# Miniprotein binders against q53ft3: the designs that were tried, part 99

Target 1, 195 residues: q53ft3
Amino acid sequence: MFGCLVAGRLVQTAAQQVAEDKFVFDLPDYESINHVVVFMLGTIPFPEGMGGSVYFSYPDSNGMPVWQLLGFVTNGKPSAIFKISGLKSGEGSQHPFGAMNIVRTPSVAQIGISVELLDSMAQQTPVGNAAVSSVDSFTQFTQKMLDNFYNFASSFAVSQAQMTPSPSEMFIPANVVLKWYENFQRRLAQNPLFW
Below, E stands for the ipSAE of ESMFold2; O stands for the ipSAE of OpenDDE; V2 stands for 0.75 times the mean of E and O plus 0.25 times the DockQ between their complexes.

## First folded at step 10 (miniprotein)

Design wb33 (at its last look DockQ between E and O 0.49; V2 from the best seeds 0.69)
Fold by ESMFold2, look of step 11:
Formats: sequence, C-alpha cells, structure tokens
Structure wb33 (fold): chain B 195 residues (1-195), chain A 97 residues (1-97)
Amino acid sequence: as target 1 above (195 residues)
Amino acid sequence: SDRERLIILAKWAAILLRKALEMARKGNTERAKYLIEMAIEYLRRIEKLATTPEEEEIVEQAIEAAQEALQLLEQGKPDEVEEILQEAIRLLKELYQ
C-alpha cells in the first residue's frame, strides 16, 4: 500500500499496520535524517473520496512521542517529500495515533499514515515548513540545488594552465561536474522518482 | 499478483466499513450507506480473485453482513449495525492478517 524512503537507505514497503486505517514505518537513527519520501506502491489506489494523512513522530527527552502532521498523499498526489530536520524539537499537532496507543521504541522516530475521508483531511493543517508535498515540488527543489551546486563548484574550477603551484591542493575539473549535472538532470526530467 | 491485489482490496474494504461504522455512530446514515455500498463493490472484486473455498466463504459472508447492515440503515436502525459491521471487518482481516 505505502512506501517510505530515506536517502541512502533501503526503501521500506512493509509498513506495520496498527489499525485498519493506520500504518507506521520505523525510522532508526532519525537524527541523521533530513528528508523522507512517502508514496503509494500503486497496485490499487485509495478508494474514491479517501486519502492519507502523513505524520512524523520522534521521542522527546522522556521517550514520549511527539507527533506532527507533515501533509498528505492522495490519488492525485501519490508521493510527497517531507523535510523533517527542523521538526526534531518542534511542537506536536493534532493526530489520530494516540487513540490507538501505538507501541514505541523510545530511540526511534516513526512515519505514520492515517487513511482518511478527503473531507476530514480538509480540516487538518500541516506544520508550515515540513512538507514538500508533490513530485513537482521535489523536482523544483532538486533542480535549484543542482544549479546551486554547479555554480558553487564552478567558482573553484581552474584550467590546467591556471592551476596553483601548491601540490597539496585538490582541483575539480568543471567539465566533470557539468557532465554529472547534465546526466542527473536528464534522468530526473524523464523520471522524477528514479532514485 | 492476484493474491497481493486480493489482500489490498480486503484492506480497503475493511477501511470503508470502519468509516461507515463511524458515520453511523455519528448519525450520518446517508454517508454510512454510501461507504457500505462502496465496500460491497470492493468485496465483489475480492470475490473474483478468491482462489480457495475458504476465501470464497469469507468474502460471501462479508458481503451478506454488509448487505444486512445496509438494510438495517434503510430501516432506520443504525444502532443495530455495529456488531454486523464489526463482524464483516473481522472476516476481512482473516484475508490479510
């Protein structure tokens, strides 16, 4: 039904189902995680009029979960990217997971997905800076990051004729960075989820 | 695979019936009936995918329970649907747990 991806980790596709309509992924070593992707596996979509509210939970200093609404996944927006780095000391939000009394490991964060009627989801407000809620938003963010990286790295590029005399300095040929940038950009334009 | 599809359809049907029960508890009878009708459509899809006599029996009993709940709501008896809907949900859980 759902998948959860953190950069540099294996994708999780086997959520723990904690109620008929509630699903959870564990995120160990959550302090190293800045972004998480939540997506539908696509076999059979949500029933008409339904979608998923996506929450993030981390343990506070007492080991108690602090839940925050990140955003939504729906048939019209079946994947979303969420920034969670700023949420690890944030304020909790209204959430349905406390009613199910989900068992927690105190040192592990969680992603929770609650299947809801779309009308009910319209009454919910995500935490303001957490959500990158569409593939188009991820593509735009990633493109801007790639442009910024290319411009930054290019500011340190030198030609062989302009190389400094210090043998301890390392140099990056600009064409190598450009080729990587062009290849990545091409693949991303063809399939924003290729990674 | 067809088994994976059956499991996912069963999970969706159980969710639809749970939401229908919640609507019936709130007195929103028309919304509850709509959700039960959708659940029955999912149950009919499960019926086409069922491959064992046990699965066929489970889905048939779940359809009968959902249809009875729908009839009770039509008769203005929303307080009588809870046990029947919970039984249908229990049956669906046997397909995916």
Scores: ipSAE 0.715, ipTM 0.891, lowest interface PAE 0.9, mean pLDDT 78
Fold by OpenDDE base, look of step 11:
Structure wb33 (fold): chain B 195 residues (1-195), chain A 97 residues (1-97)
Amino acid sequence: as target 1 above (195 residues)
Amino acid sequence: SDRERLIILAKWAAILLRKALEMARKGNTERAKYLIEMAIEYLRRIEKLATTPEEEEIVEQAIEAAQEALQLLEQGKPDEVEEILQEAIRLLKELYQ
């Protein structure tokens, strides 16, 4: 349903579902991360009148998680880029993940997606400067991330004949990655803010 | 794949029912009803994708539960829908867990 992408890292498409309406991605070594992309995988859209509130959590000086609202993803905006660098100084707000006993490692931040009614989302205020505001910067960043991901993924591509049987491993066909890349580029070209 | 679609639809249906439960708890009966109705639409889509008797049975039971919840809300009994909606959600989880 959701994907999370950090430049130079593998795309994450398997969020931990911590509740019926809450999904979490782990971000190891979060201090090195400047931007994160959160996006819908595009298989089935949000139900009508629903979207996702995107939160970021990092450990505070006491090791307690601090959650901050970064922004939103919706059917009209199915992806978003967030700057998470510098958020360390922010005050924690009320968040939907606070009651959840999420096991955290000190070096691991989390992206949380809470599926909510759109009218409820309208009442929420994201932290300042988290959303990438400039279309140009957004486009450039997205393109770099896409290229990086595609290059990385394609470097591991092997033919069926080259595969070593490994029944315990799951494989994704390279054409799926390519198709995703092409579709993403097409959408980006049509509307840089399609996310 | 149809299986993947089924899983995603089941997750969305569960979310809708969870939100309906929350609305019912808040006394927003009309919103709760609307969300349940939407969930039933998703359940009908899942029903079409079900390939095993077990899946068919689960979806049928979930639809029945959702319909019962609607009836209770129409009767002005929002306090009685919690258990039924939780059961429907549990059933849906069997499809994607």
Scores: ipSAE 0.785, ipTM 0.922, lowest interface PAE 0.5, mean pLDDT 87
Fold by ESMFold2-Fast, scan of step 10:
Structure wb33 (fold): chain B 195 residues (1-195), chain A 97 residues (1-97)
Amino acid sequence: as target 1 above (195 residues)
Amino acid sequence: SDRERLIILAKWAAILLRKALEMARKGNTERAKYLIEMAIEYLRRIEKLATTPEEEEIVEQAIEAAQEALQLLEQGKPDEVEEILQEAIRLLKELYQ
């Protein structure tokens, strides 16, 4: 359903589902991460009127998660780039994860995705400096990220005849990745702010 | 694959029913009905992908539960709606857990 990408690291496509509508990716060694990309996988969009609120969490001095709202992904904007470097502990954002039993490990941060109704999301304010908003720099960064992701994902393409059953693995058809890449790149070229 | 599509659709159907339950709890019966109707559309898509008798039975039971929840909302019985929607969500989890 969702993917999470950090420059220079393996893409994550298997989020931990902590509730029907809540998904989490672990980010080990998060202090070395500047940007995170969150995106929709495959061809099945959000149901009409729904989207995903994207949260970032890091452990405080007691190992408890501190959640911050970074932004959103929607059918109209199915990928988003967030700057997480420089985010600090703050008593600002209420989060939908509540008292959920989420295991914490030192030096591991998390990306949380909460599937919400669009009108509920519209009432929330992301932290001011998380979303990347410089058009020229953002376009160049986005193109590099797209190229990196596509090249990496394509390197693992196998024919159906070569597939072996693996209960713990998820597979994405190479043509779905290619279709997403081409559609995104085309839209980016026509309107750099469509995302 | 059909199996992967079934799993993703089942997750979306469960999310829709969870949001319907939240709307029903808040007294927004019209929004709850709309979300259940969307969930039934997803369940019909899952039904076309189901290949085992167990999957077919789970999907049909989930559809019946969702339809019953719609009737209960029309009758103004929100407590009974909660029990039925929770059962439908539990059934859907058997498809993707």
Scores: ipSAE 0.743, ipTM 0.903, lowest interface PAE 0.9, mean pLDDT 79
ESMFold2 (binder alone), look of step 11: mean pLDDT 88; pTM 0.895

Design wb34
Fold by ESMFold2-Fast, scan of step 10:
Structure wb34 (fold): chain B 195 residues (1-195), chain A 97 residues (1-97)
Amino acid sequence: as target 1 above (195 residues)
Amino acid sequence: SDRERLIILAKWAAILLRKALEMARKGNTERAKYLIEWAIEYLRRIEKLATTPEEEEIVEQAIEAAQEALQLLEQGKPDEVEEILQEAIRLLKELYQ
């Protein structure tokens, strides 16, 4: 349902589901991460009136997770880029990951996605410095991420004749990746902030 | 694939029912009903994708539970609504877990 992308790393498309409405991606070696992209996968949108609140969690000096609200993804804005460098000593945000306040390993952070009603999301305040604010920088970063993701994903494309069935592996059809890439690139060219 | 589509639809239906339960707990009966009705639409889509008798039975039971929850909300029986919505969510998890 969701994807998570970090420059120079393998894209993650299999979030861990920790509740019906809560999804988590692990970010090992998070101290080296500057930006994270969170996006919707596939053709099935959020139900009308719903969206996703995107959180970043890192272990504080006591090993306790600190959750910070980065922003949102919705049907109208199904991708978002966040700058997480500089957030790693901040105050925690309001968050719906109550029992997720379990001590974590020192070098592993998480991206959390909580599916919420849009009016509930409107009551939440993202941390002030997480969103990429420069249109030019945002567009350049986005184009590079888009190219990196497409090239990397396409490098694993196999024809149907080359497929070996494996229950441990999930496959995304290459044409779905291509459709997403072309649609996203077209929309980005029309409005860099469409997502 | 139809299987992948079924799984994603089942996850969304479960989320809708979880949100319906939260709204019912807050006393927002009309919003809870709206969310349950949306979940039933997802269940009907899943029903068209179900290929095994077991899947068909689970979907039918989940639709029935969701419909019962709507009736209980009309009758002002919130304790029974919570129990029935949790059962519907459990049934949906059998499709995607």
Scores: ipSAE 0.627, ipTM 0.867, lowest interface PAE 1.5, mean pLDDT 79

Design wb35
Fold by ESMFold2-Fast, scan of step 10:
Structure wb35 (fold): chain B 195 residues (1-195), chain A 97 residues (1-97)
Amino acid sequence: as target 1 above (195 residues)
Amino acid sequence: SDREELIILAKWAAILLRKALEMARKGNTERAKYLIEKAIEYLRRIEKLATTPEEEEIVEQAIEAAQEALQLLEQGKPDEVEEILQEAIRLLKELYQ
């Protein structure tokens, strides 16, 4: 039903179902995560009049979850990018996961999806420091990320004449990185959710 | 695949019935009826994908429960609906475990 992606990590497609209408993805090593993408999977849309509220949770100093509303996914907007870096503990007394006893590890954050009626979602306000983006914004963001990675990796390229022998090091030709970048960019342009 | 489609449809049907129960508890009987009717549409799709006698029986019982709940709401008997909707949800959970 849902997918969750963090740049540089394997996509998650198997959410833990904690209630009929509530789904959770674990995010290990969450302090290194800046953005999370949440999206609908498959061909079966939300039922008419329904959508998903997307929450982020991290353990506080006592190991208790702190849930924050990031935004929404709907049939009209089936994918969204959320900025989770810099989120602070907010007293969220109205989140639907408040009464749930979800087992956590201290270093693991969670993305929660609560399936709700659209008019109920309209009454909720996402946290002010979470960024929500459309599919077009997602493509632009991903392109910038790919450009940054390619430029960064290429900055370490040296000619064969400048290389010193080191049997303990692995080398990847710059052309292989370029080929991967071009292929991924092409696929992303055709379908932003191809991964 | 047909099995994956069945599981996803069963999850949506259970969600629809849970939301119907919440609406019935709040006294919004018209919205509860609408959600049950939508759940029955999903149940009919599941029925076409069911391949085992056990799955077929579960879907049939869930459809009957949803239809009975709909009739009770039409008759102004929302309190009698709760146990029937909870049983329908329990049956659907057996399809996706």
Scores: ipSAE 0.709, ipTM 0.883, lowest interface PAE 1.0, mean pLDDT 78

Design wb36
Fold by ESMFold2-Fast, scan of step 10:
Structure wb36 (fold): chain B 195 residues (1-195), chain A 97 residues (1-97)
Amino acid sequence: as target 1 above (195 residues)
Amino acid sequence: SDREALIILAKWAAILLRKALEMARKGNTERAKYLIEKAIEYLRRIEKLATTPEEEEIVEQAIEAAQEALQLLEQGKPDEVEEILQEAIRLLKELYQ
């Protein structure tokens, strides 16, 4: 349903679902992360009137999560890039994860996505300095990257379905996602504007 | 794929019912009804993708629970809706967890 990408790392497409409407991605070694990209997967959009609030969490000195609202993803804006470097330690913003027993690996940060009604999201204020200053360039980059991901993955899914004598199921092997990510990183290193 | 679509639709249906429950608890009956009606649309799509008798039975039971919740909201009985919506959500989780 959702994807999470960090430069130089494998794309994550399997969020941990911690409630019906709450999804979490782990970010190990988060001190080395400057930006994260959060995006919608597949062709099935949010239901009418819904979107996702995107949160960042890191462990405080006691190992307790501190949650901060970074921004949103919606059908109109299905991908977003966030700067997480430089976010303050301390009390988190008001968040929907506060009453949950979320099992966490010590010293690992998390991206949380809470599916909310759009009017509830409109009443929320993201933490300052999370938004990227060159929004248009990063938005174009993110959407081009997502297009490449969907096209590549979809190609392999169709090929698999065509090969089966009785195609009752289609799936995308994890290895295909890994190959796409490695190819994309290689191309980006050769020419950052190839996309 | 049909299986992937079923799982994603089931997750959205469960989310819609969770939000309906939250609206019912807040006394927003009209919004709760709208969200349940949207969940039923998703359940009907899941029904067309279900391939096993177990899946078909789960979807049918979830639709019946959602329809019962609508009737209870119409009758001004939001407290009784909570138990029924939680059961519908539990059934949907069996399709995707």
Scores: ipSAE 0.730, ipTM 0.897, lowest interface PAE 0.9, mean pLDDT 79

Design wb37
Fold by ESMFold2-Fast, scan of step 10:
Structure wb37 (fold): chain B 195 residues (1-195), chain A 97 residues (1-97)
Amino acid sequence: as target 1 above (195 residues)
Amino acid sequence: SDREDLIILAKWAAILLRKALEMARKGNTERAKYLIEKAIEYLRRIEKLATTPEEEEIVEQAIEAAQEALQLLEQGKPDEVEEILQEAIRLLKELYQ
């Protein structure tokens, strides 16, 4: 359903589902991460009227998670780039991950995705310091990330005849990745701020 | 693959029913109905992908529960709506957990 990408690291496509509508990715060694990309996977979009609120969590000095709202992903904006470097410590935003028992490890942060109704999302305010620094900078970053991701994903493309049985693995058709890449590039060229 | 699509559709159906439950609790009956109807559309798609008798039975029971929830919403029985939506969600989890 969702993917998470950090430059220089393996893409994550298997979120931990912690509730019907809540998904988490682990980000080890998060202090070395400047940006994270969150995106929709596969051919099945959000149901009409729904989207995903994207949260970032890091352990405070007591090892307790501090959740901050970074932004959103929707059918109209199925990928988003967030700057997590420079986030203020000790301040949390309102979050839906309340009393969840999430394992806390030093230097491991988390991306949380909460599936919500669009009007509920509209009432939420993302943390200001998670916003992009400049349009030109992020257009260049986005293009490089798109190229890197597409090349990486395509390097794993195999025909069905070449696939080894692995019932615990998830596979994405190569043509779906290509369609996503082409659609994203087209939208970026038309409006660099569409994300 | 058909199996992957079934799992993803089941997750979306469960999410739709969870949101329907939240709307019913708030007294937003029309939105709850809309969300249940959307969940049934996903359940019908799962039904076409089900390959085992166990999967077919689970999907059939989930559709019946969702349809009963629609009737209960019309009758103004919110406590019973919550119980039946929770049961439908539990059934869907058997498909993807």
Scores: ipSAE 0.722, ipTM 0.892, lowest interface PAE 1.0, mean pLDDT 79

Design wb38 (at its last look DockQ between E and O 0.64; V2 from the best seeds 0.71)
Fold by ESMFold2, look of step 11:
Structure wb38 (fold): chain B 195 residues (1-195), chain A 97 residues (1-97)
Amino acid sequence: as target 1 above (195 residues)
Amino acid sequence: SDRERLIVLAKWAAILLRKALEMARKGNTERAKYLIEKAIEYLRRIEKLATTPEEEEIVEQAIEAAQEALQLLEQGKPDEVEEILQEAIRLLKELYQ
């Protein structure tokens, strides 16, 4: 249903479901995290008229956890990047997680996703500074994506002497991947929104 | 895979039924009926993906419960849908727990 990605970490795709309509990802070592990406896995989208409100919670030391609304994911915006390093401690608004008896883990923050009717989401106001400028976050995300793609594609590189005949498969020279990578990086540096 | 699709459909159907129950509690009968109708659409898709007799029986019982809830709302008996919708939600949880 949902994924949660932090740069330099493996993607999380197995949220803890704490209610029919509420999902939680743990963020260990949260103090080292500046941004988190929340996205839909995309096999089956939200039902029409519904979307997801995305919340963040600091570890609870012994009081009721305070959840801060970061923003939304919807069928029209199925992924979003949120900055969590600048959030004000202890500040929150009305939220659907505040009365839940969720198992607490010291020193682990949480991302919560509450599936809501879009009408209900329209009345919600995110905490300030959670939204990330799309230009700066796009550049950082795209650089990580390009590095990941290059490393992945390069892991399949073989010399001509190492090739096994496989008439049902198509191959491309490794140079094509490198040239694409170099060209894309150049265009991105000149204009992060060139596409 | 079909198994992954079945699980996601079951979770969406359970959410739709939970929201329908909330609307019925607030007296928004027309919205509740709409959400139940959408849940039934998801249940029909689950029915096509079910691979075991247990899964088939669970989805059939969930459809029957959802249809009964619709009938009660049509008859002006919203007080009777709570237990029926909760039963449908419990059945759906068996598909993904």
Scores: ipSAE 0.679, ipTM 0.876, lowest interface PAE 1.0, mean pLDDT 78
Fold by OpenDDE base, look of step 11:
Structure wb38 (fold): chain B 195 residues (1-195), chain A 97 residues (1-97)
Amino acid sequence: as target 1 above (195 residues)
Amino acid sequence: SDRERLIVLAKWAAILLRKALEMARKGNTERAKYLIEKAIEYLRRIEKLATTPEEEEIVEQAIEAAQEALQLLEQGKPDEVEEILQEAIRLLKELYQ
């Protein structure tokens, strides 16, 4: 349902579902991350009147998770880029993940998506400067991220004939990655803010 | 794939039912009803994608549970819908876990 992408890293499409309406991605080595993209996979849109509130968590000086609202994804904005590099000094806000016993490693941050009613989301205030505001910067970042991901993924591509049988491993056809890339580029070209 | 669609639909249906439960707890009966009705729409879509008797049975039971919850809300018994909605959610989880 959701994807998470950091430039230079593999795309994450398998969120940990911690509740029926809550999904979590782990971000190892989060201190090196400047931006993160959260997006819908596009299989089935949000139910009408619903969207996703996107949260970021990092451990505070005491090792306790601090959650901050970054922004939103919706059917009208199915992806978003967030700057997380400057959030370490921010104050925690009320968050829907606080009651959840999520095992955390000190070097691992988390992106949380809470599926919520749109009217409830409208009452929430994201932390300042988390959303990438400039269309140009957003477009450039997205393009770089897409290219990086595609290049990385394609470097591992092997033909069926080249594959070593590994029944325990799951494989994704390269054409799926390409198709996703092409569709994303098309949307980006049509509307840089389609997310 | 149809299987992937089924899984995603099941997840959305579960979310809708969870939100309905939350609304019911808050006393927002009309919104709870609306969310359940939407969940039933998703369940009907899942029903069309079901390929095994087990899946068909699960979806049927989930629909029945959702309909029962609607009836209870219409009767002014929001406190009685929790167990039923939780069961419906549990059933849906069997489809995608």
Scores: ipSAE 0.773, ipTM 0.915, lowest interface PAE 0.5, mean pLDDT 87
Fold by ESMFold2-Fast, scan of step 10:
Structure wb38 (fold): chain B 195 residues (1-195), chain A 97 residues (1-97)
Amino acid sequence: as target 1 above (195 residues)
Amino acid sequence: SDRERLIVLAKWAAILLRKALEMARKGNTERAKYLIEKAIEYLRRIEKLATTPEEEEIVEQAIEAAQEALQLLEQGKPDEVEEILQEAIRLLKELYQ
């Protein structure tokens, strides 16, 4: 029913159902995650008058889950991108004494989806503006991610004459990276959600 | 596939019945009835996709339970409504768990 995507990771399409109306995706190594995409799968929409509230949870310094509302997915907005980098900090700003030497406990974070009536969802306030609100903003974000990857990868480019033999290393020709970059830009221009 | 479609419809039907139970507990009888009627629509769609005798029997029992819940709500019997809706949800879980 739902999918969850993190850049550089395999897409998750099989949420754990923890109640009839509640679904969870595990996010291992969550401290390396900046953005999460949550989306509806297939052709069967939410029943009329229903939607999904999207939550993020990480363990606090005592190992207890801290759930925060990120936003919503509905038939009118069946996919959403959320910025979680500020929310996963073990020195969370919701505490009166904030970041005072809190030791982060490595653990698995979770994305939770609660199916709710739309009027119940209207009573809830997401933490900050975690959701990326427009297709233009999402396209700009994706373009920046693409540019960042290309710039990072190309910074390691060397001519064949400058290469030192190393049997344990694999090399990717810079021209292949450039072709991928150009193809990705073309596909993004045709459909911003092709990824 | 028809199997994947059946599973998703069964999950939605169970959610609708769960929300109906919550509305009944809050005394919102009209909203509970509406949600059960929507769940029956989903059950009728599942019925068309069921391919085994076991699946057909489960769907038939779930439809009957949902219809009984509607009658119990009309009669003002909320405790019995809770029991029958929980039974219908358990039947649906046999289709998708």
Scores: ipSAE 0.727, ipTM 0.898, lowest interface PAE 0.9, mean pLDDT 78
ESMFold2 (binder alone), look of step 11: mean pLDDT 88; pTM 0.889

Design wb39
Fold by ESMFold2-Fast, scan of step 10:
Structure wb39 (fold): chain B 195 residues (1-195), chain A 97 residues (1-97)
Amino acid sequence: as target 1 above (195 residues)
Amino acid sequence: SDRERLITLAKWAAILLRKALEMARKGNTERAKYLIEKAIEYLRRIEKLATTPEEEEIVEQAIEAAQEALQLLEQGKPDEVEEILQEAIRLLKELYQ
């Protein structure tokens, strides 16, 4: 029903269902995450008059979840990008310099989706500055990036002649992934719209 | 895939019935009826995707329960509406859990 995407990580498409109308994605190592994309999967839209409220939670110093409303996904806007970096940094004092202090970093945060009637959603106020209005640009960028990667990697595919135990399969050497990464980074530095 | 569509439709049907139950508890009978009618539409779509006799039986029972809930709402029997909607949701969970 829902997907969750973080740049540089495997896309999540299998949310944990914690109630009939509530779904959760785990975000391990969330301190390294700046943005999260939440989106609808497949061709089956929300039922008329319904949408999803998107929440973010992280464990506090006592391990208790701290939930915050990020925004919404609806049939009219079935994908949304959220900035979470500012939300996780506001838990207390930040230590800007290295010292002999204990680092108490929570290991896993969560994205929660609550399916609600649009009337109920209209009465809620998301935390400030979490929603990003450039969803179309981000989605287009991601699709072009995936296409670029696949086309580049496919150009190095090896034939069955080199893989006799599985002659019908195509294989790509591992170093091709590194070559794509280097090429993509170089071109992005020259022109962000090269893709 | 057909299996993934069935599971997604079953989850939506269960959510619709849960929201119908919430509306019935609030005395919003018209919204409750609308949500149950929408759930029946999803159940009819699931019926077309069901491939096993057990799945077909579950869907048939869920449709019957949803239709009974509509009649109970018209009769003003809120306790029985809650019971039958919870049973319909339980049946749907057997399709996707």
Scores: ipSAE 0.654, ipTM 0.864, lowest interface PAE 1.2, mean pLDDT 77

Design wb4
Fold by ESMFold2-Fast, scan of step 10:
Structure wb4 (fold): chain B 195 residues (1-195), chain A 97 residues (1-97)
Amino acid sequence: as target 1 above (195 residues)
Amino acid sequence: SDRERLIILAKWAAILLRKALELARKGNTERAKYLIEKAIEYLRRIEKLATTPEEEEIVEQAIEAAQEALQLLEQGKPDEVEEILQEAIRLLKELYQ
């Protein structure tokens, strides 16, 4: 029904069902995680008028879970990227996982999905800045980083006439740097997640 | 696979019936009826995927329970619906647990 992806880790496709309408993924070593992708799995959509509220839970200093609403997945938006770095200091939000408020293993967080009616979801407020607005935002920042690198590298460019012979120094032709920059931009435009 | 599709459809049907029960408890009878009708559509899809006599019997009993609940809501008897919807959900859990 649902999938959960963290960069550099195996995709999780088997959520633990804790109630008829509630599903959980475990996130071990969560302090090393910046972003989590939650998505609908397979070809069977949500029933009409329903969606999923996506929650994040981490153990506080006493080992008690703190649940926070990150956002939503729906048939119209069946995948969402959430930033979870920086949420440790937040207060718990209103959540449907109250029965699961027990002491948990340190460093293991959870993603919770609660299937809800769309109008019930409209009454909920996600924690600020958890949802990444789009892949486009990441693409824009990546392009800025790419521009910064190219500009930095190009600032060291010298002509052959300016080169002082030195056996211990390596030089890269400026056209090779330009070709790399152009290739990276092309690949990023085709698939922003190719990294 | 057909087995995986049956399990996913059964989970959705159980969710629909759980939400219908919650709406019926709040007095939202028309919305509860709508969700039960949607659950019956899911149950009929499950019926086509059932391969064992046990699965077939469970689906048939769940459809009957959902139809009875719908009839009781139409007659203005929401209190009698709770036990019937809980039984339908229990039957669906036998398909996917």
Scores: ipSAE 0.734, ipTM 0.896, lowest interface PAE 0.9, mean pLDDT 79

